VHH binders against p49116. Designs and how they scored, part 176

Target 1, 238 residues: p49116
Amino acid sequence: EGPLLSDTHVTFKLTMPSPMPEYLNVHYICESASRLLFLSMHWARSIPAFQALGQDCNTSLVRACWNELFTLGLAQCAQVMSLSTILAAIVNHLQNSIQEDKLSGDRIKQVMEHIWKLQEFCNSMAKLDIDGYEYAYLKAIVLFSPDHPGLTSTSQIEKFQEKAQMELQDYVQKTYSEDTYRLARILVRLPALRLMSSNITEELFFTGLIGNVSIDSIIPYILKMETAEYNGQITGAS
Short names: E, the ipSAE of ESMFold2; O, the ipSAE of OpenDDE; V2, 0.75 times the mean of E and O plus 0.25 times the DockQ between their complexes.

## First folded at step 12 (VHH)

Design l16 (framework vhh_enristomig; at its last look DockQ between E and O 0.60; V2 from the best seeds 0.00; counts 0 for: pae E 5.1 > 2)
Fold by ESMFold2, look of step 13:
Order: structure tokens, then sequence, then C-alpha cells
Structure l16 (fold): chain B 238 residues (1-238), chain A 118 residues (1-118)
């Protein structure tokens, strides 16, 4: 019955903290990341199908997939965020940690591999020239994953995911009618999101903000925040 | 130990102005987003305004154009300049800190009362 997403769900406009500091620092990186996280969570909250599942199910879904949504957001907003510059600043910090022997060699390897895979994912999405509609449907497919442990209403979640997949298919076929394999090329990118560790994402982008509290534990707070608390991010080109 | 101490509340006539202060100690003030909230008797606490560590500001629609948030990092102090006050602005005003606008507030002040006479 009616479309899963409307044009209002395609808009995804991120604004950066202002003014920009002379040198990128942990506070700028963390504020930029928190804006993206908020935008991603409130994007999910705005979807009628998501609202229909109920508050406890909503929290469970977002806890299960927040890192994948965040990673899609990084890819979508990579140029606006100057993500390459942010990752370079993070690598510089890690090099200092090596010199000071503050981080194990195994951990450093894990983190550097994660950064490489993140860059590879973002580059692959840019090469495909993924548009805003396609990103919105990919996020919906990731959000409405019925196979996570502990979920209720899994049949309904599965139906929403199938609807997102069909709407993506219809959009791609209509908009890119001469590119027979575009849908397949797009969908093949989704498994790469499984390589992204929530723990490492927290270390890369959120350690200076949240201390020893995980993003998973604050999801209910973010979902309940009033949109007026950050009008620039939520109202986006209103 | 972290402290946030609000001051500057009092009685004022409709249309009047008042400046609230929040003195911070026990942490690196420059690293935090600081917010004002208010709570009228019998009502839920509501967000008023936030200023980020870099100076970015946001306001609730009900106070936009009338209230101005600012910070003085040299004095570890947050301010709320309130103008064109109305009876519905009567509340206890609290300051609260967070590492980011979108993360949970991890410390709250005791509050200062603002009363706008009907």
Amino acid sequence: as target 1 above (238 residues)
Amino acid sequence: EVQLLESGGGEVQPGGSLRLSCAASGFTFDDYAISWYRQAPGKQREWVSTIGWSGDTNYAESVKGRFTISRDNAKNTLYLQMSSLRAEDTAVYYCARSKSTFLPRDYWGQGTLVTVKP
C-alpha cells in the first residue's frame, strides 16, 4: 500500500561545525561525526514504516544496524565532510600512539585495516555515482533487516525490506534504463558494510566524546531527542 | 569535580530583559557543548538553546529571535540573554553540558528561577 519512502526521506543534508579550526582536532571530528549519527538516526525515525513497528522494536533495529547506517552516511557525505582529511588526521593520531607505545600492535593493525576498508567502500560508492534516492533505499534495506537476534515483528520487518528492495529496483530501472546491471553492482556493495566494526568506528570517530559509553547504549536518547535541538541538521533544505 | 552554577534569575515585567549566567568549574569548559533548559511548574523540562564548543548556536522555535546564547571561554561562563520576555517564559532555567549537542547531557546545574509577572 503506498511507497515506503517519499521525497522527504531522500533529502540528507549534513552541515559541518563552524567555524572550522585551524587544525582538525578530536573535537571537530567528534562533533562532525555526532551530526552525521543524529541525522542518520532521525532519518530512520522519520520513516512511517519504522514508526509503525513500535518504540522497543525501533530501538532494537537501530542498535543492530547503526554502524552500517553511519557508514552509508559517511560515503554519502564524504565530500561535504572532507572525510579524506578527517581520516588523515586520525592516522596521524594513531602514529603518535605507536611512538608512545600506547596501543597494541594487533589493535593498530585492526584499526588501519578498518580505515582502508572504509576508504575502499567510499571510493566504490563514488565510482558508481550513487544518487540520493539509491542511498535512501540502501539505508532502508539495511535498517529493515529481519534476521537480527532478539527482534519482534520479524515478518513485518521482512516485508518492509522487500518493499525497499522492490522500490530500489523500480527506481534504478526507470532512471538508469540503459544500464542493465546497475542494480546488481549497487547491491554487491552492501556486504562490505559487514566488515565495519562498531567498536572501531567508536574509536575512530567518538572516543573523545563518549568516554567508555558505547553508541549502542545512547541510541534510545538519540531517538527521543527533539528535532528542534539541532534545527540546522534536521530541517535541512526546508 | 564538575560544577555548573546558574545565576541571574529574578522577577521581571512582560517585555523586559534578563541575563542568566552559568559558571563552570572542574572540567575543560572549552571542550563541551553547553545548553540551557527550562522547566515550568507541572510541566516537562524543555530545551531552550545550545552553544557548541566552536560557537555554533541553536534555539528552540519558541525563543528564537528573543534569546541569545553565548559563552566566554576565558571566564568559563555560559550566558543567556533573554529579551521580550513573556509570561510563558516563567520557569526554572538549568544549564547542562555534553561533549556534543547530540550526546546525553552528563551534568546539570541546580537552576535559577525566572518569573515574568502576568
Scores: ipSAE 0.164, ipTM 0.546, lowest interface PAE 5.1, mean pLDDT 84
Fold by ESMFold2-Fast, scan of step 12:
Structure l16 (fold): chain B 238 residues (1-238), chain A 118 residues (1-118)
Amino acid sequence: as target 1 above (238 residues)
Amino acid sequence: EVQLLESGGGEVQPGGSLRLSCAASGFTFDDYAISWYRQAPGKQREWVSTIGWSGDTNYAESVKGRFTISRDNAKNTLYLQMSSLRAEDTAVYYCARSKSTFLPRDYWGQGTLVTVKP
């Protein structure tokens, strides 16, 4: 059987909303975040192994891991997004909320701790100079996680995860042959992704969504989208 | 109350041009992405184009280079300029609102009929 990922799966090109507003607002942040989430789902949906698992399994996998995929995407696209600027705007908004007594101190502390964990993660990936192939395989390892509750086809999912791990190892050993411990340094970063709250990620990046709309409800909408519409929306055209 | 009202539909010859409008009311137009969809008799509803609140645009491959989506925030109005019209463009055209370009559509208009005559 051929490789899990092709060269087309290495390409991860985020197109930002333009023009950038003079002052960052919740609409710009939400649009930027939703584009990254959509790109991440488009990436996952394009993998033949993912398609082979079937629609119900695909939905369950993405619902379980979207926060990890999104966080890896934030790290990979940090420069394109000007992520540091977005996080600074969020911090400034939280600071104003403290001064206006709109939120409890405990909640603000919880959210600030999440932002610091996110910054630490993105900084660690930047310091390791993770390349596009490495990001693609890390996303595949996260996507094909067999240990989420309620999954069916767990043996096949585990097989795909092991294949991702094997191909990442092969790539790193060939490309970074002088750095014997690079793979270990990369893989030890992954457990931190599961410690970050998906609820807080929703609050930070998808704030202002109306009603009871959640990322969990958005996932099946995007995954069921017709291929032509899916591709047309992500490709973009001015 | 949120309302989207399409207009500008009609009959046109192949190769002709037509401009559709969608008048929005009951919400802050500038804060939302607005899309055009179409549905021909006996077919599924098909996405045509989306414009984000920032003015970024996306198009279905079948209309790329022939249709242009635009918005006038001062008039709370969305436009679809259609050129080089073909028989397969015959459909009822709907505008739809979403919080972001890639999020589910929450409100839909009533539609306007476009007929490209043989």
Scores: ipSAE 0.461, ipTM 0.761, lowest interface PAE 2.6, mean pLDDT 88
Fold by OpenDDE, look of step 13:
Order: C-alpha cells, then sequence, then structure tokens
Structure l16 (fold): chain B 238 residues (1-238), chain A 118 residues (1-118)
C-alpha cells in the first residue's frame, strides 16, 4: 500500500469572501464558515483511503468529526480568515442577544467558554508553528478515528489512523530532526478538539445560514456533490 | 412567496451568444448566493456557475472562459452571459438560490431552454 496522504493533500487554501465588509455581519461569518466546511470535506473526499471506506461509512465519519476538522481548519486558516476579528464580531453579536435576554446565564457562559477554547486552541497551534503537512496528518488522524459510536469498518479506520500517525512521525523526524519532542507537543493538542461542542460551533458560525437544517443533514449533500462542482467552486475566482 | 423565473432561452447557432436572466422575488436577493444549473436531454442536472453574496464567482470547467455570471441586486436579477456556444451547451437552464455558495440550493426556477443547433 502507498502512503495515506500525498503532497496534493497538503494544500489547504481557503478563499474568503471579497471584499471584506467594514463591519463583519452574520452573513459574512456564515459564508466564511461554510467555505471552510466545504474545503474540509472536499479535502477528506480527496483521500483514497477515505473513498475506500464507502459512502455510508464516509458519511458517518464526517458526521462524527466535522467539528474537529472544522476547528483544525480554523487554526490552519486563522490568518487568512482574520479569525480573531471574526470571533470578536461573534461576541459582539452575542452581546446583542444578551441584552435582549434571549439567552440564559448558563448558556452565555457555555458559549463564551467555547469561544475562549477555540481562540486558545488556535493560538496554541500558531505558537507551535504547525506546517501544512502536519495539519494534513492531524486532520487525517482526526478523520480516521475509530472510537466514535455507530461506525462500521472500525478495524480499517484504525489502520488508516495508524498510518496517518506513522507518516506524521516520519515527517516530523525528517523535517524537524532537531526538535525531538515536536511530535508529542503536536499530538497533545488533539484532546482539546474533543472538548469542543459541535452544537455550539454550529450555533456560532452557522446560525442564520442553515435555518432549521443541521450540519449533520448537510454533510451527506456535500459529500455527494459532483466532482466537477467541487473543483469548479474551489478553483473559482473572486 | 419565493420565486425564481428564468428567461432568455432560445435557439442559437454554434459560436453564438445568448444572455439568460433569472428574476427573483419574495426574498432579500442580496443575502443569497445564486447559481445556474443545466440539464441536457437524457442527462443529469449539472452545475454551471455560482455567484456568491459578496460577488465571488465560480464556473464549471466546461463553461469557464465562455460564460459569465453576474447579478444586479437593485433589480433582483441574475444573469448568465453565454458566448462561443456549443452543441453540448444545449439544455434547460435553471437558476437556484442558496444561503451560501457551497450550501444546498433551497429554491429553483422552472428553467429556460437553450438550443444550440449543430
Amino acid sequence: as target 1 above (238 residues)
Amino acid sequence: EVQLLESGGGEVQPGGSLRLSCAASGFTFDDYAISWYRQAPGKQREWVSTIGWSGDTNYAESVKGRFTISRDNAKNTLYLQMSSLRAEDTAVYYCARSKSTFLPRDYWGQGTLVTVKP
């Protein structure tokens, strides 16, 4: 068997809506988020091992890990997205909701903590100066997680995850030979992803966009999108 | 009520040009991404082009360089300027809206027929 990932899987270029508005509105935030989600799912689809699992298993995997993939994407694309500005805008919008007494105190706390966790995670990744290859392998490790409930072909998924881990290890050893603990530093960040609520992420980034439709329900649609449409939308010009 | 109405279809010679329009009503047009799709006889519907809320545009490879998507928010109208038309461009063309460029289309027009003569 060949490698799990190739150089083609390293490229992860997010195109933001242009022009950027003076004030970030909910639409801009949601559009940006949807593009990132799309890019993440397209990335997953481009992996031969992912394709080999079949449509049903693929859908289940993405449903289980989309929040983690999305969060890794946020970290990877933080500069391009001006993530700090987006998060600040989200907070501002939330403040309006708070003033209108639409949220309970407990819910406000949960949401604010979630935003804090997102920011801290992205900052931590930036401090580590994670490169494109490392992100690709981390995403693969997250994608091919066999420990989600309801998954089929768990043995195969585990095999792919191990392969991703090994390839990451080899890459880090080769590229960062002087930093003997880099791999460990990178991998210890992954648990933070599991602490993040997919529901809250959905609320923060996709409210007003999907209406009564959930990300879970959108995932199959995106995964079934024609290749031509995928390619056309990714390579399109602003 | 949300409505999308395509127009501008017709017969054209190979190499010719045609401009399609999609008139939107019943919603805030500038808050949505709008897309063109087409369906040829005996074939599945295929994506042609999308213009986002911000004006970003995307094209299918088969029409790139030949088709131009645009929108007039003041008129709530979507356009598709088609040039260098080919026989394989023959299809019913549909416009559809979505809240974002990459999300499912939630409303569709009835379509307009474009026939490129061989």
Scores: ipSAE 0.686, ipTM 0.850, lowest interface PAE 0.8, mean pLDDT 92
ESMFold2 (binder alone), look of step 13: mean pLDDT 83; pTM 0.834

Design l17 (framework vhh_enristomig)
Fold by ESMFold2-Fast, scan of step 12:
Structure l17 (fold): chain B 238 residues (1-238), chain A 118 residues (1-118)
Amino acid sequence: as target 1 above (238 residues)
Amino acid sequence: EVQLLESGGGEVQPGGSLRLSCAASGFTFDDYAISWYRQAPGKQREWVSTIGWSGDTNYAESVKGRFTISRDNAKNTLYLQMSSLRAEDTAVYYCARSKPTFLPRDYWGQGTLVTVKP
């Protein structure tokens, strides 16, 4: 058995939709988020350890953790996405929703708290200057989470998570040898990902999805997409 | 998945009454405004009525005084009580939920047909 991740798994390049509209709208935000989600799922399915778990386990793992993967992707790609501008636009429209009586005050409060948690998370990752190798291993740690309900092969999933943790430790100790507590500072950020509701993420970023389609319902299809079909999705080709 | 399922449509004589229902699932029903829209053959969908999360109601001018929108949060169900029905009320009626940002409506049911026959 070799390392869990290779150098190919460190590469994570988001291609944004073009042209960028003068004023942000639900279509542009949804297409940007969809590209990031597709990139994240393609990243996961390229891992040999992930493939070895089998199709049913793969689907269950991604359904359980897509929000954590997506949020890590938002943090990693915050600059290329102009994420702060997107969040500001969302906040502006939430204020309009208060005026239109479309949502309860309690729901708006929950959504605003989610946005603040997301901003806090992305700011903490930026302040820590998390690199591409660290992001790859953090994504692997959340992907190979054995503690989600309904999972099979939990022993093997736990072994892959432990391997991800050990390889991250080795990388950080070698690369950031002067910073004894860096790994601890990085790892204590991860629990915050589970405090963020996947339902609220879906409402904020995937409002433009056609029909009543949920992320949970499309995950099996994305994971089974041919490479050419997948590449067409993330580049905007059909 | 967010689902909205309309029922209660059928054929009725002018001046008659019908009660439409919309069963909602996959979201916290009591946190959202829910609307009724309708689409007559060959025409665009038109808004009929909205009930806010607080219970505030609004109606299109053409249905004021004839239709009553209501909600049962315990049952996750939206209702439209229609009275004094006219031939022009003939349409497929849709239940719709708006997302919190940008779109005024984004989730739709499959619709229920109401036919007012003389």
Scores: ipSAE 0.011, ipTM 0.395, lowest interface PAE 9.5, mean pLDDT 85

Design l18 (framework vhh_enristomig)
Fold by ESMFold2-Fast, scan of step 12:
Order: sequence, then structure tokens, then C-alpha cells
Structure l18 (fold): chain B 238 residues (1-238), chain A 118 residues (1-118)
Amino acid sequence: as target 1 above (238 residues)
Amino acid sequence: EVQLLESGGGEVQPGGSLRLSCAASGFTFDDYAISWYRQAPGKQREWVSTIGWSGDTNYAESVKGRFTISRDNAKNTLYLQMSSLRAEDTAVYYCARGKGTFLPRDYWGQGTLVTVKP
């Protein structure tokens, strides 16, 4: 059998909306985030092991882990996205909302705490200088998580996750041979992803969809999309 | 109420050109991505082209270089300029609205028929 991921699965290139407006608004932020989400789902959909699990399992798996994949994507693409600028714009929007009495102070605090956790995660990944191969395997470990409630084919999912872990170990030991504890330092970052609220991520990056169109509905739409439409749409994003 | 109304369909010879229009009402047109889809008799609906709120355009491989999507925000109107038409372009053409380029389409027009006759 071949490796879980090929070199094509290591490539993860985000193309931002152009032109950038003079002042960032919720539409630009949502479009940027949607492109990253779409790229992340395109990446997952392209993995042969993922395809082998079947459509129903694929939908359940991505619904369970999209926030973890999205957050890893934010960290990986932070420079391309100018993530710090986007987060600053989100903070300004939230502060404006409290001034207009549109959101409670308690809700703003919860959202600000989420932003701080996100910044801490992205900073830790940057400090570790995580490379493209490492990001690809971390995403695969997250994607093939057998422990989400309601999943079928959990034995096969676990097999793919173990394969991802083994291939990451092999890569790190060969590429960073002098850093004995690098793999451990990378892997202990992953639990933090599960502590981040998908509801708050949706509110921050996908403003205007809550109550009308949810990420939950977007996931099966993209996964069921015809290959020609999917490839045509992603041409502008990657 | 959100409405999308297509027009400009008709019969055309192979190699000919047509310009389709989609008139939008009941929403802030500038804030949405708008797409063209088509459905030929006995075939599944296929995506043709999308224009984002920022003017970014994407096309299906089968129409690249032949079709051009554009929008006129002042008139709340979407266009599809079709050139070098082929028999396989015969279909009912629909416009559809999305909150973003990569987001699901939530409203659809009634369609306009394009027939490419030899």
C-alpha cells in the first residue's frame, strides 16, 4: 500500500479575495474564511483514504472536525491571510457591537477569550516553525479521529489515523533528527483545538450566516458538489 | 421578497452568440455572489460560472474562453455573454444567489431556454 498522503496533499495554497477593501468588513472576512474552509474541505476530499470511507462517513467526519481543520488552516495560512489584521477587524466589530448594545458584555468576553486562545495556538505553531508536511499530517490526524460521537467505520478511521501518526513520526525523525522531542512538542498542541468552540469560530468568521446558513449545511453542500463545479470554484481560491 | 428573473434566451446557430440577463430584486445585490447554472434535457444541473461580490469570476472548464460573466450593481443585474455556442450548450439557464462565492445558493430564478440549432 502507498503512503496516506502524497506530495499533492502537502500543497495548501490560499488565494485571498482581491481587491482588498480599504476597511475590512464582515463580507471580506466571511469570503476569506469561506475560501480557507473550502480549501480545507477540498484537501480532505482529495485523500484516497478519505474517499474510501464513503459519503455519509465523510460528511460526519468533517462536521465533527471542521473547526480543528479550519484552525490549523488559520495557523498555516496566517501570513497569507494577514490573520492579525483580520482578528483586529473582528475585535473592532465586536467592540462596536457592545457600544450599540447589540451584544452583551459577557458574550464579548467569551469571544475575546476565544480570540486569545486562537492567537496563542497560532503563535505556538509559528514558534515551532511547523512545515508543510507536518501541517498535512496534523490535519490528517485531526480528520481521521475515530472518537467523535455517531461515527461509523471507526476501526478503519483509527487505522488511517495511526497511519498518519506513523508517517508524521517517520518524517520528523528523518527531517529533524537532532531534535529528539520535536514530535512530542507538536502533538501536545493538538488537544487545544478541541477546547475551541466551533460556534464561536462560526460567529467570528462567518458573520451573517448564523440562523440562515450554518457551517453544518455548507459541509454536505461542498462534499456533494460535482467535481467540475468544485474544481472550477477552487481555481480562484488556490 | 427575493426574486431573480432571467431573460435573453432563444434560438441561435452554432458559433453564434447570446447575452443572458438576470434581474435581481428584494435584497442588497452588491453583498452577494451570483452564479449561472444550466440544465440540459435528461441531464443533471451543472454549474457554469460565478461572480463574487468583489468581482472575482470563476468558470466551468467547458465554457472557459467562450462565456463571460459580469454584474452591474447599479442596475442589480447579472449578465452572461455567451460566444462560440455549441449544440451541447443547449439548456435552460438559471441564475442563483449565494452569500459568498463558496457558500450554498439559497434562491434560484425560473430559468431561460437557450437552444443551439444546426
Scores: ipSAE 0.377, ipTM 0.693, lowest interface PAE 3.1, mean pLDDT 87

Design l19 (framework vhh_enristomig)
Fold by ESMFold2-Fast, scan of step 12:
Structure l19 (fold): chain B 238 residues (1-238), chain A 118 residues (1-118)
Amino acid sequence: as target 1 above (238 residues)
Amino acid sequence: EVQLLESGGGEVQPGGSLRLSCAASGFTFDDYAISWYRQAPGKQREWVSTIGWSGDTNYAESVKGRFTISRDNAKNTLYLQMSSLRAEDTAVYYCARDKGTFLPRDYWGQGTLVTVKP
């Protein structure tokens, strides 16, 4: 009982590696993305409703939605990350890679389309001027998605998703009372998150991870980290 | 879920031949360049050969003329045909998915040991 999210869940502060290098490199981008991923998972772990579902369900939910949570985090933290600069550097590199026999033209096109979809999503969120409360509830809506294959406790997950939707509606109606259709404009942005490939997101942002470690394989370990270990990852030094 | 599984390593005498295989899964094999690397005891991992998605091949100078890289896209398999083997070819051989994007994920197999003993 009580609200699904508290004011503490509105605070979503990404600490970037400092200083930013003169030339963007794989390590800087991977470190930045890893900090955002860890911040997102720590955020989810702090929700009492999420904890109440149990460890197995928590792992399954995050495995199913990490790409959606990560993409919302990219949009929310786009300015802090200088995301437009990162994406521009990736596009420039891909255009140069067309000259090499390293990737098929079809794969390059697929990756470029993914970057374009990501840019469109972030631009739409920026144009709507989505605030911290709205981001928190949007993240909760995607986290508590009952419709992913293989999930258990789907009735309870659906209950939490509906609670997130209701609290978002209440917030938007009170805060943006003169904009009757704001909620509808926000919610129609969410389906686009499922059109973005988690494999391409992983290739673009997490390629600096050592070995054959996939995001799916590390999720259980991240979710089991102590608070101090999470804080160390999201701040880098502590 | 990208996996690269090497096989075909073993013990061979100088001047002998071996064929290494790398079975790939979890990605569209024919879209990527794939490489062979090796790591000798106490040394850094070194590049051996690359085959591009179109079939173009490149070789490290130390193996040129002795090793042949090839791919079978229908089987999602990479090969390294090694001939005229020398003691200095003794190493663990790894296959790796080559760079294709700005932030290409380096995917590596577990390796297969090749020992050249007289």
Scores: ipSAE 0.013, ipTM 0.398, lowest interface PAE 7.3, mean pLDDT 85

Design l2 (framework vhh_enristomig)
Fold by ESMFold2-Fast, scan of step 12:
Structure l2 (fold): chain B 238 residues (1-238), chain A 118 residues (1-118)
Amino acid sequence: as target 1 above (238 residues)
Amino acid sequence: EVQLLESGGGEVQPGGSLRLSCAASGFTFDDYAISWYRQAPGKQREWVSTIGWSGDTNYAESVKGRFTISRDNAKNTLYLQMSSLRAEDTAVYYCAASKGTFLPRDYWGQGTLVTVKP
């Protein structure tokens, strides 16, 4: 049996909407975030092990882990997205909301704490200089998490997660052979992803979807999208 | 109340050109990504092109270099300039509106027929 991930699964190229507006607005942020979410789901859809679990299991896994996968994508694509600029715009909006008494202090505190956690996570990944192969396997470890409530086929999911962990270990030991503790430093970053609220992520990055459309509804839509349409929309912007 | 109305379809010879239009009403056109889809006789509907609210464009591989999507927000109108038409481009062309490029399509037009024949 071959490796869990091939070289094609290492490539992760986000195409941003253009041009970037002079003042960031909810539509630009939502479109940018939606593209990253869709790129992340396209990446997951392309994994043979993921396909082998079947449609219902695939939907359940992505619904359970989309926030973790999305956050890893934010860290990996931080430069392409100008994430620091997006977060600064969000913070500015929150500060204006405080001045206008539009939001409760408790809610603002929760959102600011989430932004701080996100910034710390992205900074830690940048400081470690996580490469594309390491990001691919970290995403696979997150995707094949057998411990989410309501999952079936948990033994098979666990085996794929263990395979992802082993292949990451083999890669790091070969590529960064002189850094004995690199793998441990990388893996210890993952628990922080589960402490981040998917509800707050949705409010910060997907506010343009408020009303009739939620991330839970978008996930099945994307997973059912015809492959040629998905590839045309996610990869080509021109 | 919400409507998307396609026009500009017709018969052309291979290698010819057509310009399709989609007139939108009943919603804030500027806030939507607008797409062209087509359905050939006896075949499944396929995506052709999308233009985002910011003006960024995407195309199906089969039409790249031959079709150009554009929008005129002042007129609430979407366009598809089709050139170097082939027999396989024969289809009913539909426009569709969504809140984002990859989001479910909220509104659909009735379609306009394009026939490419010698």
Scores: ipSAE 0.260, ipTM 0.625, lowest interface PAE 4.1, mean pLDDT 86

Design l20 (framework vhh_enristomig)
Fold by ESMFold2-Fast, scan of step 12:
Structure l20 (fold): chain B 238 residues (1-238), chain A 118 residues (1-118)
Amino acid sequence: as target 1 above (238 residues)
Amino acid sequence: EVQLLESGGGEVQPGGSLRLSCAASGFTFDDYAISWYRQAPGKQREWVSTIGWSGDTNYAESVKGRFTISRDNAKNTLYLQMSSLRAEDTAVYYCARYKGTFLPRDYWGQGTLVTVKP
């Protein structure tokens, strides 16, 4: 069979809301994050191996790994998003909340620790100068994780993950032949993704969500969305 | 109570123009992206156009260059300027809101009928 990912799966182009406001607000941050999450889920949907697992398995996989995919997307698109500026604005808001005694110190500590972990991860990826092919395969390794509780078809998922790992190895060894240990340096970054709380990611980037709607609850809706409707959700792409 | 109310529909000849309006109430209009959808007799509802919080716009391929979506935040009103109308544009037009790019539409208007007579 052919490769797990085609060249079209390597392309990951985020279109940002325009214009960027002089001072960041919650709505700009939420819209930017929503576009990235949607791009990430649409990317997963386009993979033939993912489609082959079937709707129920697809939903379960994305529910289990959306935070890891989103975080990889933040690292990959950090420049396009001006992520450092977004995080600085969030930190400033948190510092003001401490001074005005609006949030508990324990909660602020948890959120600040999450921001630190996110910054450290993005910085490590930037230092390694991870390219588009490497990001695509890292996302595939994360997507095809057989070890999440409650998954069915774990044998097939594991097979796709192993295929992703093999293709990443082949790419890195061929493209970065002079750096014998590059693959190991890249792969040891992945466990850090599981230390980042999906609940805190929702609070930081999706605080504008309405009512009791969570990312977990909307995943089935997004995965069933038709292409024309998907294009209608991504504003500013025309 | 959140409400969306469409108006401006009617009969028009091929090649003509119409301007649809959607009046919003019961929520902070500036916080929401809003879309136009349409439903022709016997067919599924289809997406037409969206305008985001920042004024970014997107259009269905069939209406690009002919329709223009805009918003007036001071008046809590969404507009769809339709030009070069075709028989295929005959449909009930609905406005719908949503909080974020990929969130489900949570409120819909009752619709306004547009009839393009050959």
Scores: ipSAE 0.006, ipTM 0.277, lowest interface PAE 9.5, mean pLDDT 83

Design l21 (framework vhh_enristomig)
Fold by ESMFold2-Fast, scan of step 12:
Structure l21 (fold): chain B 238 residues (1-238), chain A 118 residues (1-118)
Amino acid sequence: as target 1 above (238 residues)
Amino acid sequence: EVQLLESGGGEVQPGGSLRLSCAASGFTFDDYAISWYRQAPGKQREWVSTIGWSGDTNYAESVKGRFTISRDNAKNTLYLQMSSLRAEDTAVYYCARPKGTFLPRDYWGQGTLVTVKP
C-alpha cells in the first residue's frame, strides 16, 4: 500500500490574474479567489484515496469542507495573493456599506470578526513557518473529516484521515527532529477553521459571481471537470 | 443557498392595485437592505425601491406616492404595495439583496409579471 500523498500533491502553485490592477475591484478579487478554489478542488480530486470514495461521497466531503480548504489555501498563498492588500480593499468597501445603510451593524461586526480571525490564522501559520508538505497533510486531514453530518462511508474516510495524521507525524518527526512539540503546535491550529463561516467567506471573496451562483451549487460541476478545464481555470487559460 | 421568490403579479386595469411579495431564505433577512427592480420588454432593468435594514425607505421618482415598500422580518418577507397603476408600470418585478461587501452585485429572484391593461 503506498503513501496517501505523493510529491505531486505537495505542489500547490497559484497563478494570479495578471496584470494586477492599480486599484483592486470585485472582479480581480473574485477571479483570484476562484482560481484558488479551483486549484484546491483539483488538488483534492487528484488524490487516489479521494477518488476511491466515489462521486457522491467526494461531493459531500467537499461541500462540507471547502471553506476550510480555501482558508488553508489563503494562508499558504497569502504572499502570492497579497492577501493583506485584498483584505484592506474589502474593509474599505465595507466602510461604504455602513454609510449607505445596506448592512446591519451586527452583520458588519460579524464580517470584521471573520477578517480578524482570518488574519490571525494566516499570521499563526506564517510564524510556525508551515512548509508545503505540512500544508498538504493539513489539507488532507481537513478533507478526510468523518465527523460532518450526513456523510456516508465514514469508516473509510476516518481511515484516510488517520493515514494523513500518521504520515504528517512521520514527516515532522524526521524533518524537524529537534522540535518535539512542533506537531502539537500545528494541529491545535485546525479547530479555528471550523469557526469561520462559509457564508462570510462567500461575501468577502466571491461577490463578483454573476446570478445566484453559490459555492455549494457549483461544487458538483467543478469536481466533474476535465483536467484541462481545471488547468484553464487555475491559470486563466483556455 | 440564497433564495428570493417573488409572487403576487397579475393583470390589473389602470388605477388598480397589487401587492407583491418576496419570500427570502438562506440568509439572515434582517441584516440586509432589500430592493425591488423591474424590467419592461426591450428595456434595461430599473431600480424601483429599497428598504434598508433599519426600515428606511427610498423610491424611484416615477413611483413615489404610489408604491410602498415594507418588510416583515419575522416572516423573512419583503412587500411592495402598488396603487394607482399605469400602463408604464407593466414589467417583470424582481427582488434583490446585496451580495455583501462589494454591493453593486446582487442576488436576484426569478421575477413576477405585472401587466396593466386597459
Scores: ipSAE 0.260, ipTM 0.685, lowest interface PAE 3.4, mean pLDDT 88

Design l22 (framework vhh_enristomig)
Fold by ESMFold2-Fast, scan of step 12:
Structure l22 (fold): chain B 238 residues (1-238), chain A 118 residues (1-118)
Amino acid sequence: as target 1 above (238 residues)
Amino acid sequence: EVQLLESGGGEVQPGGSLRLSCAASGFTFDDYAISWYRQAPGKQREWVSTIGWSGDTNYAESVKGRFTISRDNAKNTLYLQMSSLRAEDTAVYYCARSKGQFLPRDYWGQGTLVTVKP
């Protein structure tokens, strides 16, 4: 058996809509988020172990973990996305909505707590200086989660998750040999991903899709897309 | 009522050029990504190119360097400039709408036939 991930799975390059508008709008944010979601699902689909589980299991896994993959992608691509600028624009809009009495105080509090959790997560990953290999394996660990309700093939999923954990450990121990507890510091960040609401993520980043398309409909569309179309759409020309 | 209407198809010789148009109506054209697809007789529909609302473009490998997708938001019209045409480019060409480059296509045109024959 070879490694779970190859060097090709470490490459994770997001191409942003160009040029960035002077003032951020819902279309730019939604397109940027959709590209990251697409890239994340294409990444997952390229893994041989993932392909081996079969289409039904693949769809169920991605539906269960898309928010975790997306959030890891936000952290990894925070600089290319200018994520701090996007979040600042969202916060500014939300603060103006409080003054205009357009949203309930409970909803505003819930959304602000989500933004805070997202910022804390991204900041923690940046401070740990998580590299491309570490991100790839963290994504694999959350992708191959055997504990989501309704899954079949849970024993195989668990084996792939354990393989991802073992390969991450091997990488970290060899690459950061002098930092004995680095792996522990990285892994304790993962539970926070499951506490973040996928519904709030959808509201913040996919607002442009409200009434048109849901994340649940996007997932099977992307996973069923022909390889040539997949490759062409991610290899964009400016 | 959302409508997409393709035009510009016809017969051309190998190595020739042709420009397809897709006229959009019934929606705010500027807010959507628009794609070109094609379907040759007896084959599955194949993606050709997509242009996002921001003007970003993507192409199928088989047409890269030969086809150019563009949009004129003032005219609510999408274009596909085809050059160096080959027999294998013979197909009915369709335009399709989506809320983003990577999102499901929700409306389709009726198609325009392109035939490349010597």
Scores: ipSAE 0.410, ipTM 0.724, lowest interface PAE 2.9, mean pLDDT 88

